# VH-VL binders against q9umr5, part 52

Target 1, 268 residues: q9umr5
Amino acid sequence: SYKPVIVVHGLFDSSYSFRHLLEYINETHPGTVVTVLDLFDGRESLRPLWEQVQGFREAVVPIMAKAPQGVHLICYSQGGLVCRALLSVMDDHNVDSFISLSSPQMGQYGDTDYLKWLFPTSMRSNLYRICYSPWGQEFSICNYWHDPHHDDLYLNASSFLALINGERDHPNATVWRKNFLRVGHLVLIGGPDDGVITPWQSSFFGFYDANETVLEMEEQLVYLRDSFGLKTLLARGAIVRCPMAGISHTAWHSNRTLYETCIEPWLS

## First folded at step 19 (VH-VL)

Design yg4
Fold by OpenDDE, look of step 19:
Structure yg4 (fold): chain C 268 residues (1-268), chain A 123 residues (1-123), chain B 112 residues (1-112)
Amino acid sequence: as target 1 above (268 residues)
Amino acid sequence: QVQLVQSGAEVKKPGSSVKVSCKASGGTFSDYAISWVRQAPGQGLEYLGEIIPMFGTRNYNEKFKGRVTITADKSTSTAYMELSSLRSEDTAVYYCARTKYDILEGFSDFDYWGQGTMVTVSS
Amino acid sequence: DVVMTQSPLSLPVTLGQPASISCRSSQSLVWSRGNTFLNWFQQRPGQSPRRLIYKVSNRDSGVPDRFSGSGSGTDFTLKISRVEAEDVGVYYCMQGTHEPLTFGQGTKLEIK
């Protein structure tokens, strides 16, 4: 039998976006119990990410309890950050594969149509004034805004990303790292044609330096310091990187080739 | 001048499906979300769901999940609402309306409405 | 779901007199630090709904200043300082803070 699959959606999203994914799983892994969590749908997805983490935790706990052999997580876009935090705060999770589907794991600093849609009167260069305020941190999108030109503000004001990354010291950093390391495999999926995740390498824990040069995961301080376990996971062969070109952000969960290449192999 | 123009009245039998269109003009279609609201005769307003054409993301009222499908065509600035497995209780005027999302300003819900589409479900 | 309760449901008013409609939500409609997504709509006979007020107290363009919205948290009020003949119709409050969006039952304003 196949392990249950739990799916977490992204910003402004809902379970409807995963109808094709459900079909693919049913066809290739018949009998798999797939649960797409309809929590914080639509505009509710703008709620603070810690609030979302708590809600999703309440939903996944009973699912995990009924699956003693373990479960798989497929977490799309913003959902990938929710899931990473979930795995950090849960000391008793039984996640085998954590599939991060085009998620801004190292944050977002995009000036895309996506940003313009959310902030019609703002530029990305000025969003730090909003996002790194107490008011801004009440919105999910600001919880993982990562301005490379205002690193001090990020480190001090980010109430979510800086904490789960262990970039800011906090009392739970060691425990969160331990919890996250319980994951069997971390499957990172993304690509250069995404058009939303900026830089797209963020899906692989790459990100801008102060000159907006993209550095790889292995060049990041969080990796070098193993602040939340990336270096440890890589060392034991638990990180899978699956880049794919030609896929836009809204197509990651509906592309058959992507599913067969990057998702299906980790559903057991 | 912003306008939302909906398709004409429909008469359907129980168990069938209906698809209503809503064409937007006078603004940038992709900058807004399109929602659908219905009103049974002599009754109040009921929210069905929303689509964000820019992202293709959709959110439905749980009451209608499984029966309602909202789609959008950016090239024609048109949103669609399809309701399946029609029942007599689905007889209502169906409205489309737009919403502006702005993190700073908040949600500007339903600043413009379509003229409504009467859907009658009868044997 | 958030339940929106309007009072009264029927509102007969003499021309030139003031009118007041109450709307109560089952949950706080405060989103974050000042933003409260409570809207008022007017629906004249045979017409589509028209938004009058957004975010509790902001009038839409073209809405006469005799209309005003107020309130906070869970209690909101729409006031018409001097009712005119064109104000006949059904008025709805609506919350946009929580999914799914929900409307009040409607208040039917009629001229005595």
Scores: ipSAE 0.896, ipTM 0.943, lowest interface PAE 0.6, mean pLDDT 96
Fold by ESMFold2, fold request of step 20:
Structure yg4 (fold): chain C 268 residues (1-268), chain A 123 residues (1-123), chain B 112 residues (1-112)
Amino acid sequence: as target 1 above (268 residues)
Amino acid sequence: QVQLVQSGAEVKKPGSSVKVSCKASGGTFSDYAISWVRQAPGQGLEYLGEIIPMFGTRNYNEKFKGRVTITADKSTSTAYMELSSLRSEDTAVYYCARTKYDILEGFSDFDYWGQGTMVTVSS
Amino acid sequence: DVVMTQSPLSLPVTLGQPASISCRSSQSLVWSRGNTFLNWFQQRPGQSPRRLIYKVSNRDSGVPDRFSGSGSGTDFTLKISRVEAEDVGVYYCMQGTHEPLTFGQGTKLEIK
């Protein structure tokens, strides 16, 4: 009766992180088959995102094949970028709801304790030297690092984000846009008290301009050019924006009010 | 001086639980992951899992899934490992150790270890 | 799980002579361009393990230069150029490239 749900985790996660989300789904949608993909756990979540996309693609194919009416994706933090790439590269996906749970969809430019934890001798102002190198692009965080002050380096060196956003020309751009547009709904979730995603509006396809002023989704060039289909999806009524204040980055999958308001309605 | 100081030895009955503490000093607790490793008498080392206090994330060895819980308290710089449904095979010395995740220089695993906590499961 | 296989498991050595311990992994331990997370630990009798070598060949601070590590891919070696009495103990290799982290069985080094 309910479509299967596939869950894709974030950085340093494992299936344990989603135990409360699984409980909520069981209570409100009994009988739903929920699969938390147990791939790239722990430190392996730092592997290049294209490697993760390939592994997750192989895991979702049989689930989708067994569910001809479609599936839902719930994708947390960097997992939302994995899922968006899956929707682009899979000619045969049958995803109805893509639920992006506090994901850095336009990238990350945060000088937070989390950045210093992984780059103890660097700051956001100089991290482009590491991330926009072949060395840095071998790590997932650098695959979506987006320095608004070095746009030329970002456009040239990003092996992942600039490609899935359609910001750099590549031979598959038209096919990826077509595939992405087959999604039923794009559900964007995030909020100002996240504390990790910087700017937090990246979860809604907002991002900094060169002055670090946040431009919202409709002001972004990728939206205006409709480079991967955001404008088309919005015009179809297929984009759902569900911001919620008061939730820290680690609590999105364990807050019942967030689930009931932003996730539950989309798990038909 | 960096130190990891663990709680004292425990004697437990089968079916019960044990909770071992690991207090860090001489560094910033939130800068590191804390891992747990055990060693049965006369045997080798076995990884149980880790916690990253900064992110609040936990990752467990599948062998112990459902029986091990690792937590941390940043305010006291202390990590905890709880093992439930104890069996005689769980008799071992339990160690904590730390990891520095550094993208530029690479991961630095288990540069410091606790003194170990003997857990004996009998009767 | 990545299986780490050490050889030999027991290593009696004459004082002042070289010792060599092999460690083989069931999968490549190469993470990325410049990183192979293969570590060596020493456990003296009655003590906690102590890290000697990280990232294949890098000696930790305070570790004598008679200890060296080498290898690549799936095959790694710890060498002691001249064994001293204080080197008695069990030596473990460990991989940090793949989850879960796994150790070799240990090599007990003894003075003949």
Scores: ipSAE 0.740, ipTM 0.858, lowest interface PAE 1.2, mean pLDDT 92
Fold by OpenDDE, fold request of step 20:
Structure yg4 (fold): chain C 268 residues (1-268), chain A 123 residues (1-123), chain B 112 residues (1-112)
Amino acid sequence: as target 1 above (268 residues)
Amino acid sequence: QVQLVQSGAEVKKPGSSVKVSCKASGGTFSDYAISWVRQAPGQGLEYLGEIIPMFGTRNYNEKFKGRVTITADKSTSTAYMELSSLRSEDTAVYYCARTKYDILEGFSDFDYWGQGTMVTVSS
Amino acid sequence: DVVMTQSPLSLPVTLGQPASISCRSSQSLVWSRGNTFLNWFQQRPGQSPRRLIYKVSNRDSGVPDRFSGSGSGTDFTLKISRVEAEDVGVYYCMQGTHEPLTFGQGTKLEIK
């Protein structure tokens, strides 16, 4: 009688990364139907996020239809953005808990090993030239690149994050906000020792200002303007923040303590 | 010079498992992805899966999901491929190959290959 | 999965004569803004595969200029202007645009 759980993976990821999570869920919630969506695996995860959103939508619609009592989403890393967008475009989703697992919800601006791996000849300070071009926006990682020193380019060229955040005006902003607000609970998970999400507070909708000072969710314009419903969700007690130290980016889905503390309570 | 050196030939019984290693040298191990490709005797090439050591992420060909496990040890610059529940049809030469990901330059698949490891499955 | 179809599968050639191998994909191999991840590999008898061409028409270092790649979308060609004895082996096309990565059947080049 447990609600089905749908899992969405991150960049270059696949269902294999969630084998421990599946074990934990099976152990603590026997009989739970868990579906790790094997879409856009591997290098396919570099495709534009809107393309991914469409593909994942097609996959989750049948699952939701068979679960009239609702479903839970566990969305890891890049997958967290996919899921947020998914819930924004679906006017009939039935998601009870949306668990964002170490996701760059307010974007990425890190000069990490991951960035250097993908852009071996570029620094984060110059990546705006690539990511905010029409060509760059055809890659998922650029779809949530958020350069605090080039806000004008971000607002005008970001074809994904700026839109789902309601930071750039678009005809679907009101509807997307309404759709997203259908979620029962938004569970935000992340931590200071992640090493990839930069700043790590992005997992909690915190982010850099123009001086690279990290501001909290409540200080963000998207919150103050309630552009996609964060302020409303917080007001009705629907946002859960679960920070945890000592967890690297690749361990969020396989740490038992993290599962018990931040994930399990929301699978009932 | 870049080299991928694989472990030696294996003879296995049906139902058992085999683990092949691939040690990389002449470059920075973590800058690349390692893929595994096999070739049955007298047949073509078949892609098994990939690991990105830097990320710790793996992606497998659906055909082999559940039986293949790819791992990597960055400290020794070595990738591993384990295939379980072996069948006679798994008899093949198994190759590791290197891939470079660059958003600007695109994907550079399999620019270097290992020497291959013969795996024979026989009762 | 993307099916890669090579033609011919057997290619007997006289030394010094040109050779041509066709590769067709069941789906377009175009990725972002014209990038096409089509590769050609050579496998000499008893050896590992060796990449000759990447992204349709780029030769790897050390590959003779006798080898050239061309094509677009779903149709690709590998050409050898003057076949030499060392060119004997099996040639494979391979796509890296779609998961899982897939190879053609291979074309066996032999000297008449």
Scores: ipSAE 0.908, ipTM 0.947, lowest interface PAE 0.6, mean pLDDT 96

Design yg4
Fold by ESMFold2, fold request of step 20:
Structure yg4 (fold): chain C 268 residues (1-268), chain A 123 residues (1-123), chain B 112 residues (1-112)
Amino acid sequence: as target 1 above (268 residues)
Amino acid sequence: QVQLVQSGAEVKKPGSSVKVSCKASGGTFSDYAISWVRQAPGQGLEYLGEIIPMFGTRNYNEKFKGRVTITADKSTSTAYMELSSLRSEDTAVYYCARTKYDILEGFSDFDYWGQGTMVTVSS
Amino acid sequence: DVVMTQSPLSLPVTLGQPASISCRSSQSLVWSRGNTFLNWFQQRPGQSPRRLIYKVSNRDSGVPDRFSGSGSGTDFTLKISRVEAEDVGVYYCMQGTHEPLTFGQGTKLEIK
């Protein structure tokens, strides 16, 4: 039988968004128990990410307990950050495949329609003043805002991303790394035509330097220092990179070719 | 001027479906979420759900899940609400309203409303 | 769902006198530690609702200054300092902090 699949949605999402993904899984892996978690829907997806992590943790515990052989996670957009934090804080998770579907794993720094939609009077160059304040950190999008021109503020103010990346010292860093490293595979999915994740390489742990030149995962300090286990996972052959062009941010969970190429192989 | 204009009144039989339209003008359609709220005769207001055209996402009140479908057409700046398996207690005025999700100011819910669409369900 | 309870449900008021409408929620409407998304709407006879107050105490543009909102946590109040004939209608509170969005039952304001 196939391992159960747990799906975690993104910003302004709900379980409804994954109806096509459910169809694909049913066709290729019949009998698979798929749970699309219906938590922090709609506007509640803007709640602080640590609040979301706690709620999703409570929801996954019984599912994992009923599946001693393990489970898979498919986590979309902002949901991929929630899932990575789950892997860090859960001492007893049994996740085999963590499938990160166009998630801003190294953060977000884009003057996209999404930014303007949530911050109509701001630009990426001045948003650090809000996002790196206690007020801004009460909203999920600011929890992963990563301004490459104010990295000192990011490192000191981020209540979420700087912590789960191990970019700021914290007492749980060693335990979180140990927990994260229990994952079987890390499957990274994204592409250049996403239009929202900026830079799109954030989905592969790439990000801007101070000149807005994208540095790949292997050039990032968090990788080089192996702060939460990326270098170790790569050395084990546990990291899968599956880029695909031509897919916009809202289409990742409803594209059959993407599913068959990047998701399906990891759902055994 | 911001304006939400809804389709006209409808009379439907039990068990059928109704689809109400809400055309937005005087602003950028994708800047807002469009929500649906109903009001039975002489009763209060009840939230059905929303669509966010920018994100392509929908969120429904659990009470109506499985019976309500909210869609949008960006090319015509129009949102739609369809309610299926109608029963007499679904007789109500159905309103659309908009929300601005502004992080700095906070959520600006329902600053503009449509004129309402009466839906009457009777045999 | 968050239950919003208004009192009174019927509010007869003498023209020119103050009016006060209470709204209580079944749980806190504070987002995290910042904004509280409590709104007030007025529905005049035969019309769509119109927003009066957002975020507890902020008046919408064009709303007379005789309307004011206050409160915190789970307890909120809409006040009209001097009721005028045009104020006849039903008033609703609504919370926007939790999904699904929920309204109070409504308070029908009438002139005696």
Scores: ipSAE 0.740, ipTM 0.859, lowest interface PAE 1.2, mean pLDDT 92
Fold by OpenDDE, fold request of step 20:
Structure yg4 (fold): chain C 268 residues (1-268), chain A 123 residues (1-123), chain B 112 residues (1-112)
Amino acid sequence: as target 1 above (268 residues)
Amino acid sequence: QVQLVQSGAEVKKPGSSVKVSCKASGGTFSDYAISWVRQAPGQGLEYLGEIIPMFGTRNYNEKFKGRVTITADKSTSTAYMELSSLRSEDTAVYYCARTKYDILEGFSDFDYWGQGTMVTVSS
Amino acid sequence: DVVMTQSPLSLPVTLGQPASISCRSSQSLVWSRGNTFLNWFQQRPGQSPRRLIYKVSNRDSGVPDRFSGSGSGTDFTLKISRVEAEDVGVYYCMQGTHEPLTFGQGTKLEIK
């Protein structure tokens, strides 16, 4: 039988967003038990990501316990960060494939429609004033805001991304790295036409330098220092990159071609 | 002036489905979320769910999951609420309402309401 | 779900006299360390609900200053300093801090 699949949604999402994905999985892998976790749906998805991580952890533990052969995670958008953190804090997870579906794994920094929707009176150039405050860090969006022009503020104020990245020293860094490395495969999915994840390379752990030049994963300090295990995962062939053009952010979970190309191969 | 204009009254049989529309005007449709709230005769208000047209995301009250579907058409600034497997207890006035999300200001729920749509379910 | 409990459920008031409605939530309505999303709505007979107060104490545009909201955490109050004939209707408190959004039972304000 197929390993169970656990799905974690993104910002303001719910299980409804994954109706096509469920259909695809059912069609191609009949009998697969797919659980879309309806936790922190809607506006609750704005709560601090660590709070979400705790909630999702409580939900996945029983599922993992019933699947000794392992499970697959499909984590969309903000959910990808939740899942990465989840795998970092769980010393006993049994995740075979961690599928990061258009997630801002290296953070977000862009004046997208999403940003303007959430911050109608602010621009990305000034958002650091909000997001790197104690108040701002109470919102999930700010937990992975990564301003390349205010690196010191990011490193010192980011209560989530900087920590799971190992960019700021903390007592759990070594253990989190060890835990995360338990994953069988890290499948990174994203693309240039996403329109939300900014830069889109963030889905592949690429990101801006101080001049807003996008550097690849291998050029990132977190990789070079192997702060949470990226270098190690790559070395053992555990990282899969699946870029795809022509897909908007809200279509990653409902595109059949994307599913067949980037998701399905890792559900066996 | 912001207005939410809903479709007309409906009379349905048990087991059937109803789809109510809510057309927004006087503002930018995509800047807001649309929620649905119902009120049975002589009763209070009950939240059904929400859609964010900009994101295409939906969130439903668990009580109605599986029966309620909320959709939106940005081109016509119209939100829809479909309720299936209708029961007599679904008889109510259904309202759409607008919500503004702002990380700085917080959530501004239901600053404007539709006029309501009476849905009667009877055999 | 967060339970919103209003009291009283029936509120007969003499014209010109003050009125007070209480609303209690089963858990704190404070969003993390931020705002408290407690709203008050007025529903006149045969009409749609109308928001009067948002975030505990802020009046919507066009709402007379005789309406005021107060409270914190789990206890909230709507006050009408001088009840007028047009104030007849049902008043609802509503929380928007937790999903799903929930309303109080409603308080029916009538003129004696």
Scores: ipSAE 0.909, ipTM 0.948, lowest interface PAE 0.6, mean pLDDT 96
Fold by ESMFold2, look of step 19:
Structure yg4 (fold): chain C 268 residues (1-268), chain A 123 residues (1-123), chain B 112 residues (1-112)
Amino acid sequence: as target 1 above (268 residues)
Amino acid sequence: QVQLVQSGAEVKKPGSSVKVSCKASGGTFSDYAISWVRQAPGQGLEYLGEIIPMFGTRNYNEKFKGRVTITADKSTSTAYMELSSLRSEDTAVYYCARTKYDILEGFSDFDYWGQGTMVTVSS
Amino acid sequence: DVVMTQSPLSLPVTLGQPASISCRSSQSLVWSRGNTFLNWFQQRPGQSPRRLIYKVSNRDSGVPDRFSGSGSGTDFTLKISRVEAEDVGVYYCMQGTHEPLTFGQGTKLEIK
């Protein structure tokens, strides 16, 4: 029988957003227990990511306990950061496939209508003033804001992303790395036409340098230092990259071709 | 001037569906979430759910799960609420209202309301 | 769901006198230390609701200064310092901190 699948949603989402994904899984893997975690829905998705990680941790424990053979995670957008943190903080997780569905894994620096929707008087060039304040860090979107032109502020002020990336020292860094490395596969999904994740290569652990030149995962300091295990995972063949063009940010979980190509093979 | 203008009153039979529209004007439609609230005759206010047109995301009150569908058309600045499997208890005035999710200022809920749409469900 | 409980449900008031409406929530409405999304709405007879107060104590544009909101945590109050004839209607509190958004039962204010 198939391993249970746990789905973690993104910003302003709820379990409703994944109705098509659930249909696809039911058609290709009948009998699979799929749980879309209905936590931090709607406006509550703006709560601090560590608060969300704690809540999702409590919800996944019983699911994992009932499935000693392992589970899979499908984690969309902001949810992919929640899931990566879960893999780090849980000593006893049994995740086989971690499927990161267009998630800003190295952060976000997008000057889009979406940014203006949440910060109507700001631009990406000055948002660091809000996000790298204690007040800004009380909101999830600021927890993964990554301004490449203010890396010193990012490293000192980020309460979430800099910690789970091992970019800022903390007492649990070695334990978190050990826990993360217990994952069977890391499946990275995203594409150039996403329109929200900026740079879109953040979904593959790529990101801007200070000149806004995208450095790929293998050029990132967190990879080179193996700060949370990316180099180790890549070396053992555990990282799968599945880019797909032509998909907008809101369509990743409702595109059948994407599901069949990038998701279905990993739902053993 | 900001306005939310709703479609006209409807009379429906039990088991059918109703779709109410809410057209926004005098502002930027995509800057806001649009929510739906109803009021049965002589009763209080009850939240049904919201849509965020910018993200295409929806969040429904669990009480109405499976019966309510909220949609939006950014090109016409119009939100829609469809309620299916109607019962006599669904007889109410249905309002749309808007929310601003400004992070710096905080959430500003229901600063403007539509005029309401009476939906009567009777045999 | 967060239950919002208003008191009183019926409030007859003499013209020109003060009025006070209580609203209690079943759990804290504090979002992020400094934000509490408690709102007050007025519904005049035959009209749509109109927001009076947002974030506990902030008056909306065009709302007379005789209306004031206060409170914290789970306990909130709407006060009208001098009731006028145009204040007749039903007053609702609403919380926006937790999903789903929920309203109090309403308080019907009328002039004796």
Scores: ipSAE 0.737, ipTM 0.855, lowest interface PAE 1.1, mean pLDDT 92

